# Miniprotein binders against q96jn8r1131to1294, part 11

Target 1, 164 residues: q96jn8r1131to1294
Amino acid sequence: TLEFLENHGKNILLSNGNRTATRVASYNQGIVVINQPLVPQLLVQVRIDFLNRQWTSSLVLGVITCAPERLNFPASACALKRAAWLLRGRGVFHNGLKICEKFGPNLDTCPEGTILGLRLDSSGGLHLHVNGVDQGVAVPDVPQPCHALVDLYGQCEQVTIVNP

## First folded at step 2 (miniprotein)

Design m3_dA
Fold by ESMFold2-Fast, scan of step 2:
Structure m3_dA (fold): chain B 164 residues (1-164), chain A 93 residues (1-93)
Amino acid sequence: as target 1 above (164 residues)
Amino acid sequence: GKIRIRVRVEEDGKTYEFEFEVDSEEEAERLIEELLKRLKELGLEEVEIEIEADSPEEALRLAELVFRLAYELGWTVTTVYVTGNRVRVVARR
């Protein structure tokens, strides 16, 4: 079954069989990674459980193509300069470079209860799903293997893996 | 226009870097204020903020903004560079 890896950011506490991630301090050090590669057609979904609105920015979703089990995670996913494709706010970023100005909804404004999903299509395109609705291809031709990443940054203090 | 903000902090001999992109000076103000408050809560003693604005005039306004926010939040600004569209501010506690 899908779980968050026990290698994660320092402010994360895993619970519910490693299916719930809670950031227990500050605004950062909240990176978690799914325990198995994002293979084509696998839909990985997380639900936003708790938002602390004292912060301005919110969670980041994406994929990394490096092996996550022994990674020394930076304080924020935005600091990943290699092997990372990230969705933050309305933008799409590759290794710190903005490659799309406006894609999907603004992740900084998604309310509690929102279900966010990542899926690779048969051509290696990375799709974002929001409450079951496919937003389209955010990133074409993602190298494989890749791993789904969630950064519980800022407002987003808790997420839970949700089955389809 | 787009405003790109890069923040560097050093802790225990390691350098951590965060990059943000915002669409307005108002968004930049909120982000910088939040950042400076939380870095202070974490006990960090020095921060470097780099901003790339869409015009030199915007860069000057953002430099003044960072200086004012840092002062109000208990940081001492030790370095300010403004070159064209680029701003670099170093603040300490």
Scores: ipSAE 0.000, ipTM 0.149, lowest interface PAE 14.7, mean pLDDT 83

Design m3_dB
Fold by OpenDDE base, second read of step 3:
Structure m3_dB (fold): chain B 164 residues (1-164), chain A 93 residues (1-93)
Amino acid sequence: as target 1 above (164 residues)
Amino acid sequence: GKIRIRVRVEEDGKTYEFEFEVDSEEEAERLIEELLKRLKELGLEEVEIEIEADSPEEAYRLAWLVMRLAEELGWEVEYVTVEGNRVRVVARR
């Protein structure tokens, strides 16, 4: 079963069998990682449960290729400088560097209830899904194994892992 | 109902557990605050707090409480989890 690891950002509270992550303080320190590495062709999804409009920006979604159990998480995913491919706003980032300016919808403006998904295709391409719709390949060749990462940042205060 | 609080610490390679029972969230707050202060004074570097509440709702409130108290008192929270009516908190300093 898919769950968030107990190694997470310090402002995160896990509940619902570790399938729900809630950021309970400030606007950062909200990184969570899903326990199982991504399996090709298997869609992993999270739902945005609650947004707090007092903040700007929103969640960051992506993958990491380092061991998540021992990772010392920074205050935000943007500070990850190795083994990280991230989707923020409309941009794609690799180890903190923007590698694509415009990809998919703007994650900063996704409303509550939006379901975001990640899927590796048969060639190792990482796809973003939004409400079940494939937005295309965000990263063409992702090293494996990799784990899905969600940064509950800014407006995003709660997400839940959901089944397709 | 009763709130059960279990505190686990390690000293010199040995784990020690202490259990408390309180009658209200207010008492829980005072107890946890005192514990976190005392443990800090004793120079302990890690504490695990487990709480058995009467309901999931109370568990959530207690989880928030522990997190706030820990941070205010100079403890760095590693993680907080709520499973049913059980809370688990690990903090370091």
Scores: ipSAE 0.000, ipTM 0.167, lowest interface PAE 15.1, mean pLDDT 89
Fold by ESMFold2-Fast, scan of step 2:
Structure m3_dB (fold): chain B 164 residues (1-164), chain A 93 residues (1-93)
Amino acid sequence: as target 1 above (164 residues)
Amino acid sequence: GKIRIRVRVEEDGKTYEFEFEVDSEEEAERLIEELLKRLKELGLEEVEIEIEADSPEEAYRLAWLVMRLAEELGWEVEYVTVEGNRVRVVARR
């Protein structure tokens, strides 16, 4: 069973058997990580449950290749210094450096009810799925093991893990 | 009058807070500009600036000042509030 890890950003409250993450304060400190490695062909999906439109930016998602159980999370996923591949807005980022200007939809504009998925292909390519539609390879050759990460930043105050 | 400026940043899961007190809007402008330049050079991705002004009118002017300086220096303003004499600005790169 897929769950969010108990190690998470300090503004997160887990509920629904650790399958729902709610950011209960501010705009940041909202990083959560899936409890098992993202192995090839495993599709990890989250649904956007609640957006607070007082903020301008929104959810960030991606993978980290460090062990997440004891990781000291920064305020925002984009401040991760090592071993992080992230999708923010329309950009793809590796350790804070933008490696692609436009990929997939603008994550800052996805409405409530959107289902976002991450999957590794057999060659280690990281795929983004939006409402069941594969957007293609965002990042080639992701090192293993890696873990799916969601940053409930800005507008996105609640997500829930959903089964395929 | 007195203007209090509090700057919050986080690095490696630890929150750092700096407090300053200045006597004029001109001093506040110089300080905020230098802070935003320095934080950007240090590679920080987020900053929260909280200002306590002498009046609501001054708070509003300082809110516009911070927004202008942030934009000029390459920060994206995520959130601005003005509540009485208090200004809160959140910016990220």
Scores: ipSAE 0.034, ipTM 0.490, lowest interface PAE 7.1, mean pLDDT 87

Design m3_dC
Fold by ESMFold2-Fast, scan of step 2:
Structure m3_dC (fold): chain B 164 residues (1-164), chain A 93 residues (1-93)
Amino acid sequence: as target 1 above (164 residues)
Amino acid sequence: GKIRIRVRVEEDGKTYEFEFEVDSEEEAERLIEELLKRLKELGLEEVEIEIEADSPEEAERLADLVYRLALELGWKITVVTIEGNRVRVVARR
């Protein structure tokens, strides 16, 4: 069963059998990671449960290729300079560098109830799914093993893992 | 290392910009506190603060500092963005 790791950003509280993550303070320190590697064909999905409209930026999701169990997380996923491929707003980022200006919908505007998914295809392409719809390959040739990461940044204060 | 701080405000169609350079986080704290206090007293509705730090770790600490000071001085924070060494904060009354 998929769960969030107990190693997470300091503002996170896990509940619902470690399947719900809530950011209980501030705007940052909200990184969570799925407890097992993202293997080809596995669709990892989270639902946006609560948005705080005080903030204009929202969640970031993607993958990291370093071991997450003892990682000292930075305040924001976008501060990761190594082994990170992230989707933020409309952009795709590799190790803090924007590699695509516009991919998929704007993550800063997805409403509560949106289900976001990550999946690797057989050739190592990372796909984003939005409400069950495959948006295509955001990142080709992701190294494996890799781990799905969600950063509850800004507006997004709660997400829950949902089964495919 | 050196910390660069830029402050931008708009009031009734007028734009004001200030730029400062300080050598420590302690100097940054004093400067930011004075700026936020004074701008609040002048009745400004929105202020944007941009900081360029020496490292990502310093940027994270300075972002938290600005957030804390703004809330203590009665501002509402609407934007915080940290990208590497750069911080951007928008505060509203």
Scores: ipSAE 0.011, ipTM 0.389, lowest interface PAE 8.7, mean pLDDT 86

Design m3_eA
Fold by ESMFold2-Fast, scan of step 2:
Structure m3_eA (fold): chain B 164 residues (1-164), chain A 93 residues (1-93)
Amino acid sequence: as target 1 above (164 residues)
Amino acid sequence: GKIRIRVRVEEDGTTYTFTFYVDSEELAERFIEELLKYLKELGLEEVEIEIEADSPEEARRLAELVERLAKELGWRVERVEVRGNRVRVVARR
């Protein structure tokens, strides 16, 4: 079943059968990756469990097309300069470059209990789902294989994988 | 040649990025030392320094330099990464 990989950012602690990720220190070093590729029509969902309002920005999610099993993760997902498509705040980023100014809701303001989902459509378009609602195509033509990534950055200190 | 120094700092969940250019390793040493002193005085908890050097050998020397200066100035070095001509150092207060 769906789990977070044991290879993760150094501030992460996995629990609940590797389905819950907790960032136990600081505001960064919180990258986790799903244990299997994001194949078309697979909906991967995480629930925001805990927000620390000491910080301003919050979680980032998206996909990477490099093999994650032994990757040395940077302090934040936004430091990935290759093979990364990320949703942060209101923006969409490809390898550190903003490619869309406003897409979907502001991820920095999603409350505890929000369920965020990633799905590839049959044409390789990456979709964001928020509380079950498809926000549309954030990124067209994502190369495969790719892996779903969540960066427990800033406010977001805990997420749990939830089934559709 | 010119050495590019990029500094990423995090404060209150917001990431700030600054880019600087210096003309020599000697100037890079002086710049990095003063930068690390300044950032520590600002009370920043963590900084990431990325350097793009002219060669892999220069990158290795600069990585050792940043780690040494950070430790001498009371920073705790969390990570030192060298990939070709690029250096990344993460330091915490």
Scores: ipSAE 0.000, ipTM 0.109, lowest interface PAE 16.2, mean pLDDT 84

Design m3_eB
Fold by OpenDDE base, second read of step 3:
Structure m3_eB (fold): chain B 164 residues (1-164), chain A 93 residues (1-93)
Amino acid sequence: as target 1 above (164 residues)
Amino acid sequence: GKIRIRVRVEEDGKVYEFTVTVDSEEYAERLIEWLLKILKELGLEEVEIEIEADSPEEARRLAELVERLAKELGWRVERVEVRGNRVRVVARR
């Protein structure tokens, strides 16, 4: 079963069999990682459950290629300086550096109920899915194994892992 | 120690292979269980799991683990092989 790991940001409360993550304080410290690594050809999805519109930015979605159980999480995913490929707004970031200016929809403006998915293709390309629609390859070659990461940042206060 | 798990499946004449490295038998168990479950849901007919362990003893434990999980999840185990530190399991639906 796909779940969020118990090793998470300090403002996160897990529920629903660790399939739901809620940020219960502030606007940050909300990183969670899914327990199973991404398997090629398979889609992993999370749903945005609740947004707090007092903030401007929203969730960050991506993958890490280090051991998630031992990771010391910074206050935000943007501060990850190794083994991290992240989608923020419309940008793609690698280890904190923007590697793509425009990709897919703006994650900062996705409404509640939006289902965001990640999928590795057979060539190691990381795809973003939005409400089931493949947005294309965000990262062409992702090292494996990699784990899906969600940073409940800013507006995003709750997400739930959902089945494809 | 690290456990390397290679999974090989075939679909429509195409072979798909991926490798995952884990750092504990407990994680290996969770991963293998999840893999066997999801691959079954995807309708795949055959799965081959190869494992490289740290020792023959660990290999044997992992072989038994995979076999047990496969059977519990409705897979028919066709082959279980342990050679040194390496395990090979073939299961079919």
Scores: ipSAE 0.066, ipTM 0.515, lowest interface PAE 3.3, mean pLDDT 90
Fold by ESMFold2-Fast, scan of step 2:
Structure m3_eB (fold): chain B 164 residues (1-164), chain A 93 residues (1-93)
Amino acid sequence: as target 1 above (164 residues)
Amino acid sequence: GKIRIRVRVEEDGKVYEFTVTVDSEEYAERLIEWLLKILKELGLEEVEIEIEADSPEEARRLAELVERLAKELGWRVERVEVRGNRVRVVARR
C-alpha cells in the first residue's frame, strides 16, 4: 500500500491513512515522499485536490536518490542540490539546474482533479503520466534506489495518492 | 522619509533575515538590485522581500520596482502583495 512518509516538510499535515497531504501554511515547506522506492513498472499517482491561485507556481514532482526517512527537507524541492530530478512548470531540473526547457504540459496550469503519475521503465527512464497519458521519458537512467517526491508548492495545497 | 527593507532567505533548514533602512527610493532601488543579483549568484532558491514605505503611494511604486528588477535579473515572481504602506514580494529562481 502506497503512503506518504511521516518525514515531510513542516507545513504538511497527513490524513486519510497517510494518503492525503495538505499544506496548512504559507507557500513552501510542502515536500512529501512516497513510503517505498519507485521500482520499474510501479506507477505512483497523485491527484491535485485543491489550488490557491494567488501564487504563480504550483506543485513539483520527481525523484530523489538519497534515503528520505531522515532527510532534512529544504523549503522547496528545487533547493535540493544533490540526488534530485524534478519536474517544475515545463522544465526538467537536476539538482536545481534546468536540464530541459520544455517537457510535457505546464505543471503550473494543471487544474484541480488532474492525476499526475511517475513511473520507471525497464531501462530506468523516468516517465510522467498526466491523466493516464504517458508524456515520455523526462530523465533517462535514474539511479536506484529512488523515491517519488511531490512538493506542494505555491498554488497546490492538497494532493491524494490514487490507484492506477 | 525612511524605507525599511527586510530580506528573508532559507538555506538548509535555517532562516536568515536581515533588515536595512534607506532614506530614498533611489537608494532602495540600488540596494534591492544589488541584493537580487547577489542572492541569485549564491544559488538561493527563493527570496522574500518586505518593504515598509513612507506612504501607500510609495509602496505601490516600490512594489512595481521590485517586480521589474526581479524579472530583469532572471527571478520568477511568485507573488506581489501591497497592503497600505507595506509591500511583500516572493521571488524564486
Scores: ipSAE 0.564, ipTM 0.812, lowest interface PAE 1.6, mean pLDDT 90

Design m3_eC
Fold by ESMFold2-Fast, scan of step 2:
Structure m3_eC (fold): chain B 164 residues (1-164), chain A 93 residues (1-93)
Amino acid sequence: as target 1 above (164 residues)
Amino acid sequence: GKIRIRVRVEEDGETFVFYFTVDSEEEAERWIEDLLKLLKELGLEEVEIEIEADSPEEARRLAELVERLAKELGWRVERVEVRGNRVRVVARR
């Protein structure tokens, strides 16, 4: 069963059997990590439950190749300078460096109810799924093991893990 | 009175904008100090803070506050503009 780890950003409260993450303060300190490695063909999905439109930027998602228990989380996922591949807005980032300018839909404009998914293919390519639609390979050759990460940044104040 | 704060930060070639409202100058001071510490932790190199106050007098006090906090926290203040009730501060590291 998929759950968010108890090691998370300071502004997060977990509920619903650790399947719902809520950011209860500010705009940051909202990183959560899935409790199981993202193995090939496993589709991890989260639904955007609540957006606070006082902010203009929104959630970030991706993978880290560090063990989650080794992490002292920074205020935002984009401050991770090692072992991180992240999707933010329309960009793809590796260790803080933008490696693709336009990929998939703009994550800053996805409405409440959007379901976002991460999956590794058999070649180690990281795929983004949006409302059940595979957007293609965002990152090739992701090292394993890796773990799915969601940063409830800015507008995005709540997400819930959903089954396929 | 109501104080409206807009923050622009540049990170890795992208611009992010945030909006926040506080009810007092004391709240504004705490929030701005926390923001500037956070941006430094994130490694951000530029911030633009825009404030809309209830009066020109309040705007001048808030401009002085932001400039003082930025300097105390190791930022270089490049620009401070006050126009009526509006404040704009640009700082770099």
Scores: ipSAE 0.000, ipTM 0.156, lowest interface PAE 14.9, mean pLDDT 82

Design m3_hA
Fold by ESMFold2-Fast, scan of step 2:
Structure m3_hA (fold): chain B 164 residues (1-164), chain A 93 residues (1-93)
Amino acid sequence: as target 1 above (164 residues)
Amino acid sequence: GKIRIRVRVEEDGKTYEFEFEVDSEDEAEYLIELLLWRLKELGLEEVEIEIEADSPEEARLLAEFVEMLAEDLGWRVERVEVRGNRVRVVARR
């Protein structure tokens, strides 16, 4: 069963059997990680439950290739300088550097109820799914093992893991 | 374009405000880095930075920059707020 790890950003509160993550303060310190490695063909999905429009940016999602159980998370996922591939806004970032200008929909504008998914294909390509629709390969050749990460940044104050 | 930066610091129960005007994002970034570095060297516990940018897009970029920079310099960022072309950041040590 998929759950968020208890090692998470300091502003996160887990509930609903560790399947719902709520950011209870500020705009940052909201990183959560799925409790199982993202193996090929596993589709990990989260639903955006609550947006606070006081902030302008929104959630970030992607993968890390370091062990998450004892990782000291920075305030924002985009401050990760090693072992991270992230989707933010319309950009794709590797270790803090933008490697693609426009991929998929703008994550800063996805409304409440949007379901976002991450999946590795058999060749190690990382796919983004939006409301069940595969957006294609955002990152080729992701090293394994890797772990799905969601950063409840800015507007996004709550997400819940959903089954296919 | 014109960017206005206001810095508010508290020392020994008194609040001080300083205001600067710069002509580019590069100048704003340089000034903010210098200020955050020196305020930390002076042992100040809390700083509030308010920025009025030329556009909402510029405000978003500056907000992201200030958050990352403050964390890199050892500040704990308590709040970042972006409203139109205005940014407000509160950081503590």
Scores: ipSAE 0.008, ipTM 0.204, lowest interface PAE 11.5, mean pLDDT 83

Design m3_hB
Fold by ESMFold2-Fast, scan of step 2:
Structure m3_hB (fold): chain B 164 residues (1-164), chain A 93 residues (1-93)
Amino acid sequence: as target 1 above (164 residues)
Amino acid sequence: GKIRIRVRVEEDGKTYEFEFEVDSEREAELLIQILLFRLKTLGLEEVEIEIEADSPEEARILARMVEVLAEKLGWRVERVEVRGNRVRVVARR
């Protein structure tokens, strides 16, 4: 019963039992958070449903280690200055600082239908999965509890939570 | 008189600054119109415009021009500050 929290960016509309998030305006204000903590071996997956080619950058994925239910979201996830580890384009970011130049595929070029997953391993390493393929450890030793975050930024206007 | 214009936008954790120098109010108006239209089309949420004019009177005229033009182009003007010959305008979508 994974679903997106009712607390989300102002341009988001939830549907399909809070499993589909649609950004209905602009290119930003599209942050959503999964309702359950990301526990070891839980694979949280979202499918890219719709891309608007007017924009050049796309979806951001990651985790936050603060309580998400009352969080006041900034316009984009990369503006988070505390408790955030994010995957954007080819980079890995911690609290707005790029900590890795190139990890996995370029998220700005993933087509509609791509399934992106986040998973913690038994050692607390955060893994990215792309269409079922483990890309490796993007971030070691993520503090717990943490929650999976998706930023429907730029091109990405709709995602849906997909069960394994 | 000589008018200096600085435009600052922030997107994706990066700050972009553009600097221009024009010789008339008419040139300033045309430049600002093109800029505000382009930035809104690109979907940017916020823009900050700083102007340095030759006189306090010119600064007041330019401040009003930016305010009217921004609103006409679909921006919401959040702040207008005039201090001597300097103008600062913050506008949001």
Scores: ipSAE 0.000, ipTM 0.114, lowest interface PAE 18.3, mean pLDDT 84

Design m3_hC
Fold by ESMFold2-Fast, scan of step 2:
Structure m3_hC (fold): chain B 164 residues (1-164), chain A 93 residues (1-93)
Amino acid sequence: as target 1 above (164 residues)
Amino acid sequence: GKIRIRVRVEEDGKTYEFEFEVDSELEAEWLIENLLERLKLLGLEEVEIEIEADSPDEARYLADYVELLAEELGWRVERVEVRGNRVRVVARR
């Protein structure tokens, strides 16, 4: 079953059988990673449970291609120096560098209850799903193995893994 | 665009302020790294850094950068605030 790894950002508390992640302090240190590699056709989904509108920016989703079980996570996912492809706002980022300006909806404006999904297609393309709707290929040819990552940044203080 | 950085330090009961204007995130990163290293070498134990970035995304990035860098350089980050395009970081050693 899908769960968040026990290795996570220092401001995270896991609950609900490690299926709910809550950021309990500040606006950062909120990275969580799914416990299984993102293999082709596996759809990993999280629901936005709670937004603190004190902050401007919100959650980041993506994949990392390094082993996450003992990784010392940075304060935010966008500070990852290598092996990271991330969706933030409307942008697509590779290792902190913006590689696409407009992709999908603005993640900083998704309301509570939004379900966000990540899936690899058979060609290694990373797809974003929003409320069950495939937004298309955000990143082609993702190296494997890779792991789905959620950064509970800014507004987003709680997410829960949901089944398709 | 333009990034404005204000640094406040206390020494011997007096507060000193310095202001810088840089044109890029890379310049801001370089300046802040050199500043924190120099303040540490001078034996200063508290610093407050305020940044006015060109966008909320830039502020977010610089806040995270400063927090991580300060901790790597041996400072304890006590407070980080991000309000739109403005950042405030308070660190002690």
Scores: ipSAE 0.006, ipTM 0.223, lowest interface PAE 11.6, mean pLDDT 84

Design m3_hD
Fold by ESMFold2-Fast, scan of step 2:
Structure m3_hD (fold): chain B 164 residues (1-164), chain A 93 residues (1-93)
Amino acid sequence: as target 1 above (164 residues)
Amino acid sequence: GKIRIRVRVEEDGKTYEFEFEVDSEEEAEDLILYLLMRLKWLGLEEVEIEIEADSPEEARELALWVEFLAEELGWRVERVEVRGNRVRVVARR
C-alpha cells in the first residue's frame, strides 16, 4: 500500500492513513516521500487537493536516490544537492542544474483536482503523467533505487495519493 | 555560521533596503528563492542582492544559486561579483 513516510518536512501533517499530506504553516518545510522505492512500471500518483493563491509558485515533484527514512529534509526540495532530480514549473533539474528547459505543463499553474504521476520505464527513464497522460521521459537514466518525492511548496497545501 | 542577505530595490523613485540574517546555507537558498519570486510578482524592474557568507566556498555556491534562479524567473543578470565571502548580484527585468 502506498503511503507517505513518517519522516517528512516540519510543516507537514499526515492524515487519511498517511495517504494525505497537508502543509499547515508558511510556504515551505513541506517535503514528503513515498514509503517504497519507485520500481519500474510502478505509477505513483498524487492529486492536488488545495491551492492557496497567496503564494506565487507551487509544488515540486521528483525523485531522490538517498535513503529517505532518516534524511534531514531542507526547507525546500530546491536545496537538495546531488541525489535529486526535480520537476519545478516547466523545468527539470539535477543538483541545481537545469537539464531540460520545457517539459510537460507548468506545475505552477495546475489547478486543484490535477492528478500528477511519476513512473520509471524499463530503461530507467523517469516519466511524468498528468491526468493519466504520459508526458514522456523527463530524465533518461535515473540511478536506482530511487524514491518519489513531493514538495508541497508555495500554493500547494494539500495532496492525496491516488491509486491508478 | 550566520549569513547576511541585503536586498535593494527601487520603486516610485525611492530606494528601499531590507536586511535578513539566516543561520544556514539551506535557509539562505530558500529565502533567496522566495525573494526572487516575490519581487517578480510585484513587478520590480531592478534588484540588487548582497550576501555575506561564512566562507568563500559558501559564497560561490550562493552566487551560482542566485544567478540560476534569477535567470529562471525571467531576470537579466547584469552583474555577479564574488569577493572572498561576499556576493553581489544585480538583475533587471
Scores: ipSAE 0.000, ipTM 0.181, lowest interface PAE 12.9, mean pLDDT 82

Design m3_sA
Fold by ESMFold2-Fast, scan of step 2:
Structure m3_sA (fold): chain B 164 residues (1-164), chain A 93 residues (1-93)
Amino acid sequence: as target 1 above (164 residues)
Amino acid sequence: GKIEIYVTVEEDGKTYEFTFEVDSEEEAERLIEELLKRLKELGLEEVLIWIDADSPEEARRLAELVERLAKELGWRVEEVTVEGNTVFVYAER
């Protein structure tokens, strides 16, 4: 069963059997990681439960290639650099660089109830799914093993893992 | 407001990450200037600076600040990106 790891950003509180993550303070320190490696054919999905419009930017999601169980998480997923491929706003980022300008919808404007999914295809391409619709390959040939990451940044204060 | 600064450096194939929290743009300027001077003294050739600001307006001002300081201190700024509250700067020597 998919759960968030108990190692997470310091502002996170896990509930609902570690399937719901809530950021209880500030706008950052909200990184959570799925408890299983993202292997081909596995679709990991989270639902946006609560947005706080005090903040401008919203959640970031993607993958990391470092071992997450003992990682000292930075305040923002963007600080992970080489270890992370991230979807933020309309961009795709790796090593602090925007490698794709206009991919999928703007994550800063997705409403509460949106279901976001990550999946690897057989060639190692990372796909984003939005409300069940495959947006295409955001990142080709992701190194493995990798782990699905959600950063409850800014507006996004709560997400829940949902099954397909 | 609260400003968080993340600095990533690479040396001999290893990556090191540092995180700082400051309360003002003036404090951020002093910290970033000292960091860039110290990294240069240590012979580091690459730096990634990520800043989470309190507002998009503050992020834009901080991006201009970092670019100016990096250039003044002898770094070549290869990338400056501002997205929402977040600033990213990549510089080499």
Scores: ipSAE 0.000, ipTM 0.239, lowest interface PAE 10.2, mean pLDDT 83

Design m3_sB
Fold by ESMFold2-Fast, scan of step 2:
Structure m3_sB (fold): chain B 164 residues (1-164), chain A 93 residues (1-93)
Amino acid sequence: as target 1 above (164 residues)
Amino acid sequence: GKITILVWVTEDGKTYRFTFEVDSEEEAERLIEELLKRLKELGLEEVFITIYADSPEEARRLAELVERLAKELGWRVERVEVTGNRVIVVATR
């Protein structure tokens, strides 16, 4: 069963059998990582539970290819300069560098109840799913092993893992 | 027109907010430069700047200004976003 790792950002509280992550303070220090490697065809999904409109910008998600169990997380996922491919707003980022301007919907505007999914295809392409709809390949040829990452940044204060 | 500048900083999970209103881009530049210098000296991990400009054109100029100042003062600029009149800049140590 899929769970969030106990190694996470400083402002995260895990609950519901480590399937719900809540950011309990501030706007940052909210990175969580799934406990299983993202293997081809596995669809990892999270639901946006709570948005705090005090903040600007929202959830970031993607993959990292380094071992997450003892990683010292930075304040935000976009500060990861090694082994990270991230979806933020309308952009795709590799190690902090924007590699695509407009991919999928604007993640900063997804409402509460939105289900966001990550999946690798058989060719190693990373797909984003929004409410069950495949948005296409955001990143080709992701190295393996890789792990799904969610950054509860800004507006997004709570997510829950949803079984496929 | 009026320019509103909000600066959020975090230390040990606590967030502090500074809010300023200025009447010109020149005033904004002076204020932002002083803030970025002081916050860098304090060794803070991240600063989140939100600016509400008088026009989208002014917002774009202010975004470029803040990015330049942050880099000159030794910050790493992790994101710059412009949406209409709103500018967001996130800088880390």
Scores: ipSAE 0.007, ipTM 0.350, lowest interface PAE 8.7, mean pLDDT 86

